# VHH binders against Geranylgeranyl transferase type-1 subunit beta (CDC43), part 56

Target 1, 376 residues: Geranylgeranyl transferase type-1 subunit beta (CDC43), of Saccharomyces cerevisiae (p18898)
Amino acid sequence: MCQATNGPSRVVTKKHRKFFERHLQLLPSSHQGHDVNRMAIIFYSISGLSIFDVNVSAKYGDHLGWMRKHYIKTVLDDTENTVISGFVGSLVMNIPHATTINLPNTLFALLSMIMLRDYEYFETILDKRSLARFVSKCQRPDRGSFVSCLDYKTNCGSSVDSDDLRFCYIAVAILYICGCRSKEDFDEYIDTEKLLGYIMSQQCYNGAFGAHNEPHSGYTSCALSTLALLSSLEKLSDKFKEDTITWLLHRQVSSHGCMKFESELNASYDQSDDGGFQGRENKFADTCYAFWCLNSLHLLTKDWKMLCQTELVTNYLLDRTQKTLTGGFSKNDEEDADLYHSCLGSAALALIEGKFNGELCIPQEIFNDFSKRCCF
Below, E stands for the ipSAE of ESMFold2; O stands for the ipSAE of OpenDDE; V2 stands for 0.75 times the mean of E and O plus 0.25 times the DockQ between their complexes.

## First folded at step 17 (VHH; framework vhh_7n9e_1)

Design g14 (from d24 with S101D; at its last fold request DockQ between E and O 0.79; V2 from the best seeds 0.79)
Fold by ESMFold2, look of step 17:
Structure g14 (fold): chain B 376 residues (1-376), chain A 121 residues (1-121)
Amino acid sequence: as target 1 above (376 residues)
Amino acid sequence: DVQLVESGGGLVQAGGSLRLSCAASGFTFSSYRMYWGRQAPGKGREWVSGITRSGSRTRYASSVKGRFTISRDNAKNTLYLQMNNLKPEDTALYYCATEYDDFSLLELDKWGQGTQVTVSS
């Protein structure tokens, strides 16, 4: 992964393992600040542990069995008696928001179950068709994009919920996990033509994807991963791909960048951010944008490591945002480690090493094992 | 809820100055990096300036560097943008913003409603 030349390893692996383990241990104690986000906390934690070579299935499979209780299957009040299912973040039944299934919790739970190799859950508890029908109901019929949850009284997406490329990725990833591979598979549940139209409408004039013609590396990664899962990356023009690669490379902060890639779009250098990636022009570098930018480049071209300076981003992560006393990674050099940036910083390092799957955002060996069991 | 309320916009002649303010509430303002962005008619949104939590580091878009100054008063939970030598190209709706995580995959931006700046020739 890192090619450190002298001294002890620059990656504090044991501290990282303990950092992620602490977050798992705290969940069953009903730590109130994390109740509605439990599926995300599980996913970030076991993904980080898996990246650092912990056998999470063996160590945490029984311990995390309680997450199965967050799977909710219900019948919609519609003329077709549509059965849907998904995951909730909290089991508090008398609070409407706490009982609402949503797309993010559902994806995080499914990916966690895959990492735990809980295939009996997939055979006995998960109803793949009702889960795919939930995804179907989340699609906006006019725009082709997705919302995160439903208003059960109307059987339509929430009128106040945003719809954007995040939920397009989450929706397609869930369907992929449920067994969809071909356009025909996806079309059973969603309108793929409208979805592709929405994704293409989010292309920015000078490359990348984003709302309001503002290129955004996170939305870019979501769009590219969605297209990859739909086998549709080739629908992007060569010019757009080149413009997007150029835009992404300019997100890396470097005092010695090539004049070919430096422009007014990335106008200033900040030594404190050297090697890191910005998520958007003119903003500070951030640990998670190392992952989002690198994943986007990885999806666009097999030569991505030759095009960016992976040693410099590794130095940014290890020297600026790795927290050697506690483990984990912080958002930036002014913050303490947090779970999200710890997961994404670890994923960025794993992606550079070739050990991370950018389409489904899980470790590559886990993805390979899952793929052997397609349609499980 | 996080609230960001911009003020100080208006109509000004080219070469003039304006000072924008952003009153922040609903979060620990001093713990977050803050930004100003803008959107001109028919154009995409762009980020024009950012400032670290203590104010120790700032950054600017090349189009405004040397003319705009970002600052913050953590005791008053207020972000500022001093805009000097304004040009017609600076005409836009100006937003203050910060980043937050809602556990839905990406960090998101939180913006205010914006304050209009119009620079006449």
Scores: ipSAE 0.724, ipTM 0.894, lowest interface PAE 1.2, mean pLDDT 85
Fold by OpenDDE, fold request of step 19:
Structure g14 (fold): chain B 376 residues (1-376), chain A 121 residues (1-121)
Amino acid sequence: as target 1 above (376 residues)
Amino acid sequence: DVQLVESGGGLVQAGGSLRLSCAASGFTFSSYRMYWGRQAPGKGREWVSGITRSGSRTRYASSVKGRFTISRDNAKNTLYLQMNNLKPEDTALYYCATEYDDFSLLELDKWGQGTQVTVSS
């Protein structure tokens, strides 16, 4: 029973903290071109810092002011004068009469606020109903899926935007944060059955979820997380669960021919990717897919740690993609650290340690505190 | 905006060869892994080959291993796929792709319009 005891000693915690902190500090000046992504940057940075045991609420509460300013409440030009609210990425992009609220920024903002323990704002300022109504408007009535934003002309879901499983997850996560817990709660705002139908339609024949019958670990995680939040994982057949688990396990790069279409000798084995996870078949391992795959496994079975090689994942992250000089994690061992992979790499490690909530994609302790204080 | 423009496809007889090219623009090409994918009629998309940013490592699907060679010229922002000993089952629309974070939770692939490869028996 090789006690995974040596993993934490290889983590360059101080460097990681500095890495995430730098990204937070650069938000006003260097990322002017990325104004639309600032909310994501905040989320990833705060998440990373929190994972590495930084009291983010105490240290980075100043960011709350900025986030709060990006909370927008507006009335739609529809027959019902529907009041919606959400978060925008930039105030400058506010086109008159255009709703620039989008699902990703809204979720990132909400989660960031939760991590920063801005409970008062949640309870007194945020209009949960109008947030939920925004989510409602983003649901496609024909498919049950969600678009990321509303069309500026029609105030309906944009037809040009993707409506994939990401936005299903984001939508449901927002509703969850707004207090939805039961199917009845969700049905107040969305067509849950239609959503479920859409999610189920994204099942791939050989397991996992993806568009056009192409299994994708990220989409799988999104789908499973959505189902989990909807308390609907039981709707999946045992066979599909098994197939999905099998598929996910085969995404872990191993010297053993685990690839479905590869020879037993895994002739395509790349030692550099050892222990890492692929997002799709025949792709390189990627730090982010460590999280997506592990999260998926975690949601599917309690024995997920026994099924996958978590130690190898840890080794992959800490020895291959961790950047010991700069902090952070890179996509792979050849690339530089970036915020996205740093966050998800950190999250993967935290998940392995039981310190991360994959359903809402926040640290477990934060989730626990939120659940206790925000009695929905 | 990320732009990928595939070229080099066409009709070829079984056993023949083609060289596909992908011209990349709108992003730092040399900083990204690149992939070739394909979609055969009535089938899902399949990843055929990948190459690291430096070109030091390559990956191939078992179905094309030994026949296809992926390469890149970072100075020209161009990705290549040399396809030898083509088979009818290689008939597909071929895409050049890069993984891109659009800050919507998942890093997804960006690809071009594709180039059609048809292998006749």
Scores: ipSAE 0.878, ipTM 0.952, lowest interface PAE 0.5, mean pLDDT 91
ESMFold2 (binder alone), look of step 17: mean pLDDT 85; pTM 0.868
OpenDDE, look of step 17: ipSAE 0.877; ipTM 0.952
ESMFold2, fold request of step 19: ipSAE 0.667, 0.676, 0.692; ipTM 0.872, 0.876, 0.885
ESMFold2 (binder alone), fold request of step 19: mean pLDDT 86, 86, 86; pTM 0.870, 0.868, 0.870
OpenDDE, fold request of step 19: ipSAE 0.873, 0.869; ipTM 0.952, 0.949

Design g15 (from d24 with R59K Y100W; at its last look DockQ between E and O 0.66; V2 from the best seeds 0.78)
Fold by ESMFold2, look of step 17:
Structure g15 (fold): chain B 376 residues (1-376), chain A 121 residues (1-121)
Amino acid sequence: as target 1 above (376 residues)
Amino acid sequence: DVQLVESGGGLVQAGGSLRLSCAASGFTFSSYRMYWGRQAPGKGREWVSGITRSGSRTKYASSVKGRFTISRDNAKNTLYLQMNNLKPEDTALYYCATEWSDFSLLELDKWGQGTQVTVSS
């Protein structure tokens, strides 16, 4: 993937490493942070560093140990006095919702600790059952989908919170990390039949998944990754898989995809997006949708590299959105690098190289090591 | 708070024209690409047009090509959609949108409440 020091290289590896390191250096201390998204910032940063061959466990394990203090156990005021646990975004109480455990912070923290190889924490301090019970309480009983946190008044997920395929993925990923593998394992904590029903209800008429019957490559990746972790991809019909593969291939900007739309309207071909992927039909290409589309294709068919133009995607990422002066990747050619797109652009390149686990969004080598040592 | 407020919809006879506006506030409008989407009754949502930050590039769905023109005025924080030669098939709720990144897994959309366009035969 990266040619760090041995010959000519299109990838500015040292700049990328510095880019991710700067984000860790700028992160406020645990007691002074107003940023409720510290777990996400850590996850994106150490994932990027790991993709570029930094031994993040050795370099950052002690330095980031303060993340452990964000793990909270509590007892719900329900008829059974249920014990739940999860991760908060901040310990500072003057930020709304900062001290409330939620699904995204919990997943980001768990994945970060996996990358830091914090096995002692996984074997001793983390209460996997109370984590799984928190996930259970976030499931909406009527729809089968998940919300990100509990309603203060009911200690159950609120009907007014967003409840989409993102949180279905996050919920199942947390349970998988806690050791759930079989349907029976998952059914101990969640209603898998209701969840599958919700996921299937998000299928769009012409393929892919999305809200309002609008296919969306990010939701598609979330749905497919969720089904993969549940060992349930075979529940998709062959026609729907075929339609989804076709829809995803058409997201790549080329003369046989959305380039016709651009060329016809402007009378001039706009090469800025060539090779990149759109997240939705008729929108511009975006670095993160290279990852979401490629991950979706990889989950649907073993032939995915033969079906899309991976050289063209690589050229889009390296020539259009890689920022050679600062490191990182930008959303598009008009913007500066940002952490999210830097991580996902790097992950797309790693996925093409076969070095990234798309279902859990961590480097494959790290996933393999975790699987050997820390199973529920 | 991000706010997108559409206006300019209404009832129009086939062949007529309308101009939609979207007033944006609560964010740096000139730093975001902007889009128009629509949803007809009983159909899925579709993206109709998009425009880059500076307006240097525009995109259109094939169904509106040559009839609709997207534009923006960054000094006024306003997005526009000029719709000419309207057809009954253009009847829909039209909404202004931008892509918004937060600290979740996905970029999602911020959109307004929409403005109804009804084209009679």
Scores: ipSAE 0.765, ipTM 0.908, lowest interface PAE 1.1, mean pLDDT 85
Fold by OpenDDE, look of step 17:
Structure g15 (fold): chain B 376 residues (1-376), chain A 121 residues (1-121)
Amino acid sequence: as target 1 above (376 residues)
Amino acid sequence: DVQLVESGGGLVQAGGSLRLSCAASGFTFSSYRMYWGRQAPGKGREWVSGITRSGSRTKYASSVKGRFTISRDNAKNTLYLQMNNLKPEDTALYYCATEWSDFSLLELDKWGQGTQVTVSS
């Protein structure tokens, strides 16, 4: 009885396209409850479609008008009457004199516009200086980290909001998109040294980055991407890089524990997670951590494909978390597909194929086109 | 708002047992994986156990494997951690957590205030 060697599952490209398209179509009307996250939804959808070879600029150019309407310019009530700009998630939430601009929505919007190839917007409409000033105001002067938004009363960073590595990445990415390429460019708007100091302070003893000395693959990716955009990866010690690589490799679930490093069977091995990556030690594998871990490895070493088991990751995604009926990817094998994991799962596959830019988290082709034109 | 409230901690002698509970509210409990973490004085946070949404799969840190048992009651929106054969090194603040996405690029955890477990030698 020839055990049909169930060959590796194929990517259900048509189903994935439909999945992302459905989410994009729901944005104007049905996601009213998610108004705050609309820019994220657009970003993940457009990114996913682009990864699966949809010409998003041609097909969804009509969405640009809507996006452009969410770009807001406002004057801060400070002594200098500082003009800032950025994107809001919803126009309904635009309270007069309240700064509803936030870093995440701004980045997601900008990246979406890049993917939609609205270069005219970047050249003629977008006030890059006022946008950069917004980013400047989000930096904490005491720590060098960034808050996600400004307090509408004080026009200062909210003391209640998190200032973790996510917002460092988002801030630097925005500035990068605005044309910052050198340390001097960044220093025009932010205290780069203080930022670097903060990032370095988030190093964990055994490698990787995280809060409270707890290594986290997502935070690691954010930190490394930030450093890459700042052309500052060389500031990391060789030892820390090595430790981080080792830690990341240990996040791939294997019956032998750490792939290539352990000869003993992993007593905590879960076959359902085989080949997948954990975000942190002793957690279950997750589709999104495939991307965060692989992106981190990619940024740290050119030999990253030789160090990790990319085939097993592919199998994990295609066989375990890919939804062949609905399209998309789930967080794990027990859940339904969702937009976030669908995008990052797709991005992980694209990264393995060399078709994804992990620094800005967009398809590589789109990045290349943007880089050629925005030699602004 | 997601709320997690841990209980069941206390002082116990080495070799003793405790059962921790975590009451969840503000979200669909049955749709999320749940975890127990702990933080000992002067040490970093560590995850000690995890359970899938259905409870079909569980995971344990090597340090607690064979001694701790994670379980959940989805009807009661409650997570449990049975701790047997407790050791002084198990002394920590224990907290329950759920993975949470707020569309801010990363999926992060929501956790409660924790419950103190102290094991006396």
Scores: ipSAE 0.885, ipTM 0.955, lowest interface PAE 0.5, mean pLDDT 90
ESMFold2 (binder alone), look of step 17: mean pLDDT 81; pTM 0.827

Design g16 (from d24 with S104Y; at its last look DockQ between E and O 0.76; V2 from the best seeds 0.00; counts 0 for: grease 26.5 > 24.2, SAP .668002 > .668)
Fold by OpenDDE, look of step 17:
Structure g16 (fold): chain B 376 residues (1-376), chain A 121 residues (1-121)
Amino acid sequence: as target 1 above (376 residues)
Amino acid sequence: DVQLVESGGGLVQAGGSLRLSCAASGFTFSSYRMYWGRQAPGKGREWVSGITRSGSRTRYASSVKGRFTISRDNAKNTLYLQMNNLKPEDTALYYCATEYSDFYLLELDKWGQGTQVTVSS
């Protein structure tokens, strides 16, 4: 009875390509009730396609015209008549005199354009200064954090919007794309010291970053990526780095404790989550946290592949959350594939292979090309 | 808008029992994993228990394992937490939570207002 050696599951590349292509094709159609998130959809789709070796610039260059139309320049009703620019999610929602530009859509659009290799746009069309001014206006002067958008009445940061670490990352990433590389560059547009202060204030006692002293792998990734882009990872203490690494390693679900070197069986072990990463303590594993945790480890130490069980992560993704029939990745083994988890699951695999830039959250090859072409 | 409304908290003596309920609305309850978290005075938030969308899998913090039971009724859009053999250290504000994505890079948790559980020695 030949025990079928269940070899490691293979990546269903063709199915994944089709999955991402389907999502991209649905974008022009009003059927995707998520007009506000169109830029995100484009970003996740193009990123996924690129990860699976699709020449997205050649195949989807026609989407650039649409994206360019969503770049908006407007004048704020302030004493200085400040000109700002950015991307909107929908042209229909663009109400005159209402600032509908937001940081997330702006970043997603810019990254998508980078992946589509629209370098001409960055060199000749994009008003980097006005875009940077938008980012400036989104910074909270009291905390150093960032809001996602400006209040349409006051042209100030919305008091009702979250100002968590996501928007810090998004803001800094946008400025980076606009050409900021040094502290002096960033200081032209934002209070970098206040920003750093805010990020540091989000350190948790036992390591990692999070709100209300609750470590969160996603927030940790955002914080570390922000610090990396600011060339400020050295501002973290060695102890905090060590604690953070330890905390992240404990997020990988293992039958032998929480870390690979543990000899005792984990009483709370769930075979369904084997090799997967948790976003927080006592939560289920999730495909997206594979990326956030691995990216965080990657940013903290060069030996990150030796510290975590990358093979088990790969197995978790390919055997548990990969959808072989439809393509894509699900959040967990019980759900259907979705675009967000498909992108991040793919990114996690690419990161393991050294083919993904976790700082700017794009394929490494595309990042390299962008860096060469757009000498900022 | 996602709405979570917790109930069932109160004052109980050590060794006693409580059953918490969370009424969910504004989203497809049956499509999401659900969690109970708590925050004790002066302490950070911690996850207590989780349940998958189908209810087929459950997870518990080590501190409550064997004492607490999470369950859900998808037809009623309700999450439950049966708490037995309560201890003074279980005193906290208990929250019902769901994982929610706004497409802004991270999936974040949506929380209710919470229900207070106080266990007297």
Scores: ipSAE 0.874, ipTM 0.950, lowest interface PAE 0.6, mean pLDDT 90
Fold by ESMFold2, look of step 17:
Structure g16 (fold): chain B 376 residues (1-376), chain A 121 residues (1-121)
Amino acid sequence: as target 1 above (376 residues)
Amino acid sequence: DVQLVESGGGLVQAGGSLRLSCAASGFTFSSYRMYWGRQAPGKGREWVSGITRSGSRTRYASSVKGRFTISRDNAKNTLYLQMNNLKPEDTALYYCATEYSDFYLLELDKWGQGTQVTVSS
């Protein structure tokens, strides 16, 4: 339920449900699937439906059960014959003697299976050790960061793939879902000291995280969520936390607090963006950055709702980017609704209501049920 | 293949002007908001200006507001930055950029290779 108040709802819930359902209907009828983004489409769709109180397990469990076929367990051609596993996006791309599993598809599939309440999968089918070994192989040995997949010739992380805080978050989230909790659990599969070193190297001088000393609210959310899952948020200095909170608060576009200092730190005011959040200084507000900024604040301080203007961001989402005719949310007021922003706009509203687990990007009650049933 | 090619940089004395251009191809230019960013040697990247799809709204960093003007020509797939009253502090490599989503958590930036602007005293 993504209601802004206890009174009559401004949220077009029925339209949002239909919007997400249409995206599931657009998937090919074949269980092989040919769209490399298929796991993401499923994740964003069923997450949105779950936020709007659809029982996705009951309604879509059988329909989406074919997702299990995308779980691939294979043996690497290395000296130890290492067994790894993960999820592929397309069964056509699952070529013998090549590794096509990747970290993003694996996380999206696992989170989708959690929302579908497929507990049998997590207790009997998922080989947690081989999946964790896949994550291990994706870590860059010198930097401590992660790439998304393995080079098919070397069965090591690709030297030409990008590595960044997104894949650090994805890697740690997968291990967490597989049951890693303590530093010793994670250290069985990854070098947590090098990972922490990489994350800390992405701190910006004036707060927040980003490459090349460019603060970025999305990377900040990824870094903070990673640290939270590693029980390592306390490793951030108090000064850095304070600077980061300040930087995040200044990402909110507001006409009601136009102090001279505020305008110099929080970009020029734009009435069309009022209440929304920027991802970086001097850029336009964007639906997804409402989620990334609010999640970051939520992880840094219990007072986050008192510090930012949640009523104003709710107005931005409902009045500027909610699409009442089609359902869904758009990136900005110039565009049509799209799946990514529809999910993250809905998640931002759910986070404000206290109903969303920002560390794992799923509804809180879904995570609570999973953790009870699968015996973490 | 998305391609952004900046041009128009050069050496200019303080108080002078330059006009940067960015030729875009490989995507529907008119469907995307566009930005100029810059990076001075040994410093972090910063975003100096942005413009909406139609050009109806613009944003500027406080350090360049009143001196720089962003514009776009959607018929020519070209983004512009008019830079007036240049200061030595404006010396940087200037990048044309846009945002897009590949569905993997965050939006990504696509940057050009940049064009050098050097402002001498």
Scores: ipSAE 0.741, ipTM 0.899, lowest interface PAE 1.2, mean pLDDT 86
ESMFold2 (binder alone), look of step 17: mean pLDDT 82; pTM 0.840

